VHH binders against Serine carboxypeptidase-like 19 (SCPL19). Designs and how they scored, part 19

Target 1, 268 residues: Serine carboxypeptidase-like 19 (SCPL19), of Arabidopsis thaliana (Mouse-ear cress) (q8vzu3)
Amino acid sequence: SLLVKSLPGFEGPLPFELETGYVSIGESGDVELFYYFVKSERNPENDPLMIWLTGGPGCSSICGLLFANGPLAFKGDEYNGTVPPLELTSFSWTKVANILYLEAPAGSGYSYAKTRRAFESSDTKQMHQIDQFLRSWFVKHPEFISNPFYVGGDSYSGKIVPGAVQQISLGNEKGLTPLINIQGYVLGNPVTDKNIETNYRVPFAHGMGLISDELFESLERSCGGKFFNVDPSNARCSNNLQAYDHCMSEIYSEHILLRNCKVDYVLA
Below, E stands for the ipSAE of ESMFold2; O stands for the ipSAE of OpenDDE; V2 stands for 0.75 times the mean of E and O plus 0.25 times the DockQ between their complexes.

## First folded at step 9 (VHH; framework vhh_8h63_2)

Design u3 (from t17 with R100W G102H R106S; at its last look DockQ between E and O 0.02; V2 from the best seeds 0.00; counts 0 for: pae E 18.2 > 2, unsure alone 61.2 < 65, placed apart)
Fold by ESMFold2, look of step 9:
Structure u3 (fold): chain B 268 residues (1-268), chain A 124 residues (1-124)
Amino acid sequence: as target 1 above (268 residues)
Amino acid sequence: ELQLVESGGGLVQAGGSLTVSCAASGRTFDDYAMGWSRQAPGKERELVAGITWGGSTYYADTVKGRFTISRDNAKNTLYLQMNSLKPEDTAMYYCAAHIWYHLGYSTAEEYDYWGQGTQVTVSG
């Protein structure tokens, strides 16, 4: 996992704790699910813990962090050729709750599968994967196992959220450990702007050290800050985005520096 | 828009049984947390039972062990089976749905859609 001290577009160090990482799941460990974890700003030891699910068109789970209930928002409501700066919000749910933002299923955001069969998805498979993810995550974060736990997500997550609660409850009944203190679920319909989200994802990956300075600078030079719906005559931007996509598809959780494209970490 | 219609109310003797039903139309039933609330004359509304899509249930202490909530998503119908009825169970019974998907522990104030109600009267 990786403790993130700063983000592109936010002035200075983060005044909240942000952890990112991967959890390996599936019968043979064929799926790597990426997450963001923000501790409560009030009392993380006693405050509720929620997993927030976003998987619909227009946003990966980073959108929960940036557009729904997380501690940051873009300053301004329109894309004007550059990604707007980030600012701290005063009405974040992370003021009083610990929130785990999961990128699922494989292929969403930074999450991936190692085989074609592992990429196959169904509602039932996603529900099981969320349960597997949580059990593994709690093994590495045992200090949170007693916190009241909730599953949340947007309206795209409709049946997935209640179904995940059912799978967690069934897992507890079957004796799967650690036992999860499940209390319920919450669904919402957050406002999203795919243009801003897509354009922030590239600087975010650079800020986390997932791509090199060279690749990021090539994207900036060739794409002019626009990384989606690019000018069809701009072959250089398209080629650089293809390189970016290849780099993201081959990242392994334990070898993000050694086995993929050249990257710089923001953490020091 | 989701529309809820209750039926099956009536007069019943103390100790008897009654089933009330709630038919849903206009939207997919599957997406809602569902519940039954009741309101006796001169009293505030009380959440009696709730149920999730997956079948997890909630019951108020006043009815636990006597009432059973269930849903049939294929028929878009919610049920409340009421056994061992007491005069204190006399109330208008309302079917409710929540557009925000909460587990069946929601309070009555958190439901977004309500039916017109069906009267249940228990004679002593």
Scores: ipSAE 0.000, ipTM 0.114, lowest interface PAE 18.2, mean pLDDT 72
Fold by OpenDDE, look of step 9:
Structure u3 (fold): chain B 268 residues (1-268), chain A 124 residues (1-124)
Amino acid sequence: as target 1 above (268 residues)
Amino acid sequence: ELQLVESGGGLVQAGGSLTVSCAASGRTFDDYAMGWSRQAPGKERELVAGITWGGSTYYADTVKGRFTISRDNAKNTLYLQMNSLKPEDTAMYYCAAHIWYHLGYSTAEEYDYWGQGTQVTVSG
């Protein structure tokens, strides 16, 4: 592990404790997972500990550190060809929590695998890897074993976080050590059930006044409440969905208050 | 693809011993964590024992102290030594392999490859 005292773009020493390192996982040690650990700025020994899992999948957890709930962010200055300046955030969760930003699976950020086979990943595998990572990490950080522990994540991590929590819990039940003081999990803009979420776009649009009552009623009648992967033979439903698409065509799907532009407004 | 073929099953008296074997082929054996599962008629398949790449072992509570799982990477073979057999050990025993193993977490559903099984019958 390494204690990071300064960063490019940040003037002076960091006013918070940042540790980075690798944890080897797997029986053969073929996977090395990289992490950023920011200690709580209030009371590290008593404040909650959270592992943060950035989605994608495969996005670096540095995105969590710099763009989500971490203590640092880029200044809003226009890029001028120099090192982008960093500033402290006022809303950082590290003000009251210890946060472990994990780069997983292998291939995310600085995390890597030593073999082709080890590089292969799945959601289920990732859940297990997270548990292995944590067990190993806690052995090297015993002072945090008793801290209330949470699993957090966003975006695609909606598929991973609940499973990871389940694995941690199962491990605890089976007597794996160290016992992890898991309390719960937090999800931001999560992917959960894609079909349900996709289907809900239509009633959501109606609820937000983006489509008319008439169109919505027609959609409900013709599509039977299923607005995705519709039977092509259902011409009426298809036509109504086209009308829906037309209404939504200039609206950004991820943020209905924004225009649909070629530039993506969403940060990882 | 990894191929698994079990052998060594048979009829044995209660209190007796039996060793079942699993021959692996098609891929490098030492790349896989291995396990034995069993399924009795009318019951769900259950994990009996597992062994990791590094030789760490796991046993179901029902077989702890009686069964021993081992592997010979040079022979691409997995073994299950069964001692003090009981009638309730009667089942089809399956060899299984997977590329991911977490001791204490693995279930039968997590294995990627299965053999056809070998029948073990213990008479009372």
Scores: ipSAE 0.000, ipTM 0.275, lowest interface PAE 12.0, mean pLDDT 89
ESMFold2 (binder alone), look of step 9: mean pLDDT 77; pTM 0.785

Design u4 (from t17 with I99F R100Y G102R Y105W R106S; at its last look DockQ between E and O 0.01; V2 from the best seeds 0.00; counts 0 for: pae E 17.3 > 2, unsure alone 60.5 < 65, placed apart)
Fold by OpenDDE, look of step 9:
Structure u4 (fold): chain B 268 residues (1-268), chain A 124 residues (1-124)
Amino acid sequence: as target 1 above (268 residues)
Amino acid sequence: ELQLVESGGGLVQAGGSLTVSCAASGRTFDDYAMGWSRQAPGKERELVAGITWGGSTYYADTVKGRFTISRDNAKNTLYLQMNSLKPEDTAMYYCAAHFYYRLGWSTAEEYDYWGQGTQVTVSG
């Protein structure tokens, strides 16, 4: 592990404690997971500990550190060819919590695998790897074992976080060591059930006044409440969905108050 | 398929030590969480110890402080070091493999693969 005292783009020493390091997954050490650990700026000994899992999958957890709930962010200055300046955030969760930003699975950020086989991953495998990571990490950070522990994540991590929590909890119940003081989890704009979420876009649009009552009623009748993976033989439903798509074509799907542009407005 | 073959069992005096081994073949050993279970005559099979991919361990209360489970992935071998053996430790000892453990370590856990067992007898 390494204690990071300064960063390019930030003037002077960092006013918070940042540790980075690798944890080997498996006895063979074929997977090395990289992490950023920011201690609470208030009371590390008593404040909650959270592991943060960035979605994607495969996005670096540095996104959590710099663009979500961490203590640093890029200044809003236009890029001028120099090192982008960093500033402290006023809304950082590290003001009251210890946060462990994990880069997982292998291939995310600085995390890597030593073999082709080890590089292969799945959601289920990732859940287990997170548990393995945490058990190993806590052995090297015993002072944090008693802290209330949470699993956090966003976007695709909605598929990972609940399973990881379940895996941790089950391991605890059956006596795996060290016991993790898991209290719960937090999700930001998560992916959960993709079909349900996708299907709900139509009634949501109607609820927000983006489509007419008439169109919505027609959609409900013709599509039978299923607005995705529609049978091509259902011409009425298909036509109504086309009308829906037309209504939504200039609206950003991830944020209905924004115009649909070629560039993405939101980091998720 | 993963094949598991236990060895190292035998007769030992109470208070003595013994190490049993489990040799794995056929699949990548490091893909599996491993465990030792034992079954005494007339008793149900019970989980003795377990070790995950990352080295996290579990021990039954009856063997804590006396038994140590370990693995050597380079040798595809699982070990159980048994110290301070007691007559009640007499049993057939089995090694088992999980690709993924679902409910943690349990006597009711379904293992993917089992060995044939090695007999450990502790005389009083």
Scores: ipSAE 0.000, ipTM 0.208, lowest interface PAE 14.3, mean pLDDT 90
Fold by ESMFold2, look of step 9:
Structure u4 (fold): chain B 268 residues (1-268), chain A 124 residues (1-124)
Amino acid sequence: as target 1 above (268 residues)
Amino acid sequence: ELQLVESGGGLVQAGGSLTVSCAASGRTFDDYAMGWSRQAPGKERELVAGITWGGSTYYADTVKGRFTISRDNAKNTLYLQMNSLKPEDTAMYYCAAHFYYRLGWSTAEEYDYWGQGTQVTVSG
């Protein structure tokens, strides 16, 4: 796990605690689910804990952090050729709740699987994986076991949210540990601009140390800050994006200790 | 489970045009990267065109300028418009979906969902 002190586009150190990390789940740990965790600004020891499920297949849970109920928002509603700066929101739920933003299923955001079978997804599989994720996460965060716990998500994830509550309850009844103090669920409406979110992923990966300075600078120069709907004739940008994608596909537990991806990493 | 069914293949004379379609079902279509691959008898499977969830496209050099990939997310349908067809375009054409949420291009070996294929035969 990593305690994040700053983010690209936000001036100065973060005035809230942000943790990121991976939890291994599935058969033989073949799925790695990425998460963001923001502690309550008020009383994290006693305030509710919620897991927030955002978007559909392939949508990053950073949507929750940036567009739903988290402490940050882009200063601007539309992509204008550059990613706008980040600012604090006055309506963040993390002022009074601890929120865990999960990237699921594998393939969403920075979450990945090690095999093709592990990448297969269904609503039922995702519900089970959320339960597995929580049990493992609580092992590493025992201070939160007693907090009142909720599952939340947007309307696109609405079927998954009640199903996850059911899986958690069944797991408790079977005696799976740690027991989760499940109280209920909440559904909200997502608000997102996928173009801005997509473009933010590259500087976010760089800020987290997942790609090298050299690769990031090459991406920025060759792509002009636009990493989606790239002009097919821009060969340098396309090659750098392929290198980025290859590097991100290699980020899993067996390869975390490899050096950061470099600008000269080339796909066949 | 995402399910893919191709249609629209057939026999066409060299220089002609043909559109193949791929209907997707089982879950939302619009967040997957999609592609068309082809395999001629005795040849390796080749990725000929791809399109990301955001609309970025890829074309193999052998088809660039002649083939156009597109998607209609409202109808959950992927299309490949093939113009100026040549006998070497004869192959079984497969629709594929890439489970990975990516910014860049994928090779044919990275697609996880495949259709059963539709035959395109170019004579002449």
Scores: ipSAE 0.000, ipTM 0.138, lowest interface PAE 17.3, mean pLDDT 72
ESMFold2 (binder alone), look of step 9: mean pLDDT 77; pTM 0.784

Design u5 (from t17 with R27F I99Y G102K L103F Y105W R106S; at its last look DockQ between E and O 0.01; V2 from the best seeds 0.00; counts 0 for: pae E 18.4 > 2, placed apart)
Fold by OpenDDE, look of step 9:
Structure u5 (fold): chain B 268 residues (1-268), chain A 124 residues (1-124)
Amino acid sequence: as target 1 above (268 residues)
Amino acid sequence: ELQLVESGGGLVQAGGSLTVSCAASGFTFDDYAMGWSRQAPGKERELVAGITWGGSTYYADTVKGRFTISRDNAKNTLYLQMNSLKPEDTAMYYCAAHYRYKFGWSTAEEYDYWGQGTQVTVSG
C-alpha cells in the first residue's frame, strides 16, 4: 500500500488523501486486486464509504477516478504529446464520501492473477471476489468498518453490483467478519437486461420526441412491440425500423442530447 | 512460524501508568492491522485498541483518552501505553495480528494469531 502525495500532470501535492494498494484474495492468494482509495474531503470518519466498480469487466477503475465521480479530471487542453495536465473536479463525490475504486477482475488495470486458473473469471466469481476483497481490505482499514457502506458502479457493473451486494449481505448473515455496514447500491447507466433495454429504445425515442407519433404507431402495429431480432420476413416492421434508424442516425445512442460521433463521449 | 509475545504487564496502583509491548515475528508486520484485547476473569474478551497498517487508531470507549496504541514497524513491535489506570482495567492483555476475514472493531471479532498475554493488575 502507498499514500500518493503527487501525480504526474498535477502541480503540487494532492489536496486530498489517496491510497493505493493490493489486496490478496482467495485462500491461496492467487489473485491480487489493485485499488484506489480516496478519503472523504469532509469527514472521513462519518461520511459514507463506497466501493466503485467500473464496468467492463476489464476497465480500470482509474476511469471512475478521472472520468466519473472522482476528484481529478484531465484538463480540456488538446493533447500535445506531453503529460496530460490534471485538475480538480468541482463536483467530486469525494467531497462527501470515501470512495474505494476497485480494479476487478484480475486483468483490469494493475490487478493480476498468479496462475492461469486464477485468471479465469465470471460474473458470479467476481461477486465473491468483491466480498473477499472488502473483508480483507477492512482488516487493514478497520476505522471504516462502521461507516455506512455502499456499492456503486456503472455500465456493465449493472450486472455485478446487485450480486455483490447480495453476496456481502449473505456473508454478513453467515457471520463473516468484519460485519460490513452495507446500506445499498448506486448504478450509473447500468447494463441490466439487454433485451429489455434494447427493446425499450423505440418507445424511449418516441417518449423523448425523437420519432413521430405516426412512426411509433406504425412500429407498434407492424413489430408487435418487439423491435429487436425481428423476423426478416416481416418487411413492414423492418422498413419501419429502418425509418427509426434513420431518425436516430445523428443522435448518440448512449446520450440523446449529444451528436453521434465515432469517438465515445466521456462523462464530464 | 508466526509469533506474538507480549511483555510489560505487572501490578500498578490506580492512577498509575504502564506500557505493554508485543514483539512480532514470522510475518510481514507492517502489512497487518494490529490490536490489543483484554480479558478479565469471568468476562468476555474485548477489543481495547487497534491500529491499522497505515497507522490509524481505534479505541474502545472505556479507554479513550487514557490508552495509546502505537507500532514500530522497524522493530516489529506493538505498544499500548496505559495511563490513568483503573481497577476495572485489570485483565490479561493480548496482542493480536488481524487476518483476512477475521478482523473487526467488535467483540465478535476473531483472531488468527495472538500472543499468550500479559497480566495487568491495577490495585485500588
Scores: ipSAE 0.000, ipTM 0.187, lowest interface PAE 15.7, mean pLDDT 90
Fold by ESMFold2, look of step 9:
Structure u5 (fold): chain B 268 residues (1-268), chain A 124 residues (1-124)
Amino acid sequence: as target 1 above (268 residues)
Amino acid sequence: ELQLVESGGGLVQAGGSLTVSCAASGFTFDDYAMGWSRQAPGKERELVAGITWGGSTYYADTVKGRFTISRDNAKNTLYLQMNSLKPEDTAMYYCAAHYRYKFGWSTAEEYDYWGQGTQVTVSG
């Protein structure tokens, strides 16, 4: 693994901790998966840990780091070289969470396989590989074992993300170690809005410390643990969801105002 | 399900103005770059204007100074104000969406989601 102090295109040392490395998976170590790991800027020892899965066409996991929820963005100035200039973004999730950006499957970015059979991919294989990656990664990072853990991804990862959560849960039940403190999953911006994903959004926000214990408990009681497809006649649940939405919108607004950086990543 | 529904097209005399709009649903509007593309019969699609989640804009050279793109994130609505219209602007105008976590947003090929379009016809 490597602790990265600077990046091409970013002026000066990084103001956040960035680790990169490989994890070998498969029975004979025939797949090498590359990752970026950014510690939370707030409280990495207690803040949640998330693995972020980026599956968009033509993008490696560095797209998650640079174009999604990470701390960097490309500048909008005229590009005149092989490496675009970089700047800090004001809306990074790594301000409050530790995030692993995994390059999977083999062949994505710096990740590779040692045999042609190991390059073969399916949704089910990817879900198993993510679980294998995590168990091996936690062996090397035992200080994060107790952190609340989430699987996240963009619209191209929507099917893989919940499947990976299920594989992790099954692995825990089967006795695979280290046990992973899996709490659920988060989809950053799914292509098709499926109401079930809002059901995980509320516990995720609570785990991030963005909503109070009192509001979370009130949501659980009034909504019965179901925060999507809510019966409109359930006024207590609806009112509590409105309070939640208001709280979240206030946090997002203050975050944007505090970090007024360019959000436009690349002008072609 | 992601939906983009265009409206406001019609027949306009050359030199006139028209505003088209696009109602968006089924996704977090603030996380998308939005664009307007047009396609005339027998021609390829052309991205005429784009606007990022943060308000940065792109305009094709053929419409610079005449067209203005804007978005209202509170209403999940994208607009294109078209002034000084020419017969060459006659086309089907499509609303398009590009997820912010993907690279590039200034060409039509980079947009994955499209509406059914609204017809703009400029006579003259």
Scores: ipSAE 0.000, ipTM 0.108, lowest interface PAE 18.4, mean pLDDT 72
ESMFold2 (binder alone), look of step 9: mean pLDDT 80; pTM 0.814

Design u6 (from t14 with S30D E110Y; at its last look DockQ between E and O 0.01; V2 from the best seeds 0.00; counts 0 for: pae E 16.5 > 2, unsure alone 58.0 < 65, placed apart)
Fold by OpenDDE, look of step 9:
Structure u6 (fold): chain B 268 residues (1-268), chain A 124 residues (1-124)
Amino acid sequence: as target 1 above (268 residues)
Amino acid sequence: ELQLVESGGGLVQAGGSLTVSCAASGRTFDDYAMGWSRQAPGKERELVAGITWGGSTYYADTVKGRFTISRDNAKNTLYLQMNSLKPEDTAMYYCAAHIKYGLGWRTAEYYDYWGQGTQVTVSG
């Protein structure tokens, strides 16, 4: 492990404690998972510990650190070809919690595998790997074993986080050590059931006043409440969905209060 | 366990071409991602080109369009075709390898195996 005292783009030493390192997992140690660990800025000994899993899948959890709930963010300055400047965030969860940003599975960020087979991943495999990672990590960080523990994540991690929690709980029940003090989990903009979520876009749009009552009613009647993967032979439904798409065409799908632009609205 | 031996370096005039080769031995060649790095006097070693297990390639901006990295798994050999050479390309060229799946090209520091290097000198 390494204690990071400074970062490119941040002036001076970091005012919080940041540890990075690898944890070897798997029976043969063929997977090396990289992590960022930010200690609580309040009381590391008593504050909750959270592992944060960025979705994608395969996105680095550095995104959590820099774009979500971490203590750092990029300044909103225009890119000028130099190292982007960093600033402290006022809303950081690290003000009250220890956060372990895990890059998983292998291929995410700096995490890697030593064999082709080990590099193969699945959601189920990832859930197990997270548990293995935590067990190993806690052995090396025994001072955090008793901290209330949470699993957090966003986006595609909606598929992973609940399963990871389940694996941790099962591991505890099986007597795996150390016992993880799991308390719950937190999800941000999670992927759960894609079909349900996709289908709900139409009633959501109507509820938000983005489409008319008339169009919505037509959609419900013609599409039978199923607005995704519709049968192309249902011309009426298809036409109504086209009308829907037209209404939504200038609206950013990720945030309906924003205009649909080519530029990414995600700012740290 | 993996041995890398570079060859093909030499003196070439600016605008000329040169191909350097790297012979690998000791392990299965296709298990490794391969790369070429170079180090000029007084400068840091830099990755100039990489090629993954599947044949995906990377080039540093300074050599894009001029250099071509390739591999022959049957011959356990890595190649770097260098065209339109410039005096700035003068350096010791090193063959490198790693088996860290998921890291891709990264930087030279992620490579675990290195050859002894072959000197490429480009005269102006």
Scores: ipSAE 0.636, ipTM 0.853, lowest interface PAE 0.6, mean pLDDT 94
Fold by ESMFold2, look of step 9:
Structure u6 (fold): chain B 268 residues (1-268), chain A 124 residues (1-124)
Amino acid sequence: as target 1 above (268 residues)
Amino acid sequence: ELQLVESGGGLVQAGGSLTVSCAASGRTFDDYAMGWSRQAPGKERELVAGITWGGSTYYADTVKGRFTISRDNAKNTLYLQMNSLKPEDTAMYYCAAHIKYGLGWRTAEYYDYWGQGTQVTVSG
């Protein structure tokens, strides 16, 4: 896991704790689920812990972090052709709760599978994977085992959220460890601004070490900071986005998976 | 919970100006993002402006540069200054509050509390 000290678009170091990482899921570790974890600003040891799920098309868990209940918001206009800077929001849930933002199923955001079968998904499979994710996550974060725990998500995650609560409860009854202090679930309204999220994913991938400095700098230079609805006649931007897409798709390929793409590999 | 009452609507000639106000009572006003929405007969409701507790603003393209949203948290009052009014600005204007944390204040769908509205009619 990594402690993130800064983000693209935010001036200076983050004034809150942000951890990112992967948890391996499945019998042979053939799914890697990515998460963001923001500690409560008030009292992380005693405040509630929530996992936040975004199950709808075109959104990932970064939608929860940036557009729903997290500590950051974009400044400026929605979909104005550039990604606005980030600012702190004073009404974030992370002022009084610890929140995990999970990217599931495989293929969502930065989460991936190592085989085609592992990539295939269903609602029932997702519910089991969320339970498995949590048990593994708590092993590595034992200081949060006793916190009151909730499952939350947007309206697109409607049946996934209650189903995950059911799987957690059944696992506790069967003696799976660590026991999870499940209290219930919360559903909220979705935030829909796919263009801002899409445009931020490139600089975020760079900040997390998923793409090289050289590829990122080539993308910024050739695309002018806009990574969606690109003019097809801009050959340099189009080629760099194809290299980016190829790099990210290798994470999902059943044959080839990479954690960091080299400039020479993707730009040549 | 939160109660919202609009005032200041009326008849204005095209090219004129008008300010509508929204008085809030109940919960602490500065916990909410606030907005102005309008609805003309036979049309869908349109969010024309929004403002966060910290002063970040949103404007629909149809009103940018002509309308200004502001809030006075000490007086629990939301304002919409409307300049260079056009006949197509004729509508019932509603103030609204968004109670969820997040960026939903940019769409009318996410506003949870609504006033009764004040009529603005632009002649000419």
Scores: ipSAE 0.000, ipTM 0.115, lowest interface PAE 18.9, mean pLDDT 74
ESMFold2 (binder alone), look of step 9: mean pLDDT 79; pTM 0.802
ESMFold2, look of step 10: ipSAE 0.000; ipTM 0.161
ESMFold2 (binder alone), look of step 10: mean pLDDT 77; pTM 0.794
OpenDDE, look of step 10: ipSAE 0.000; ipTM 0.200

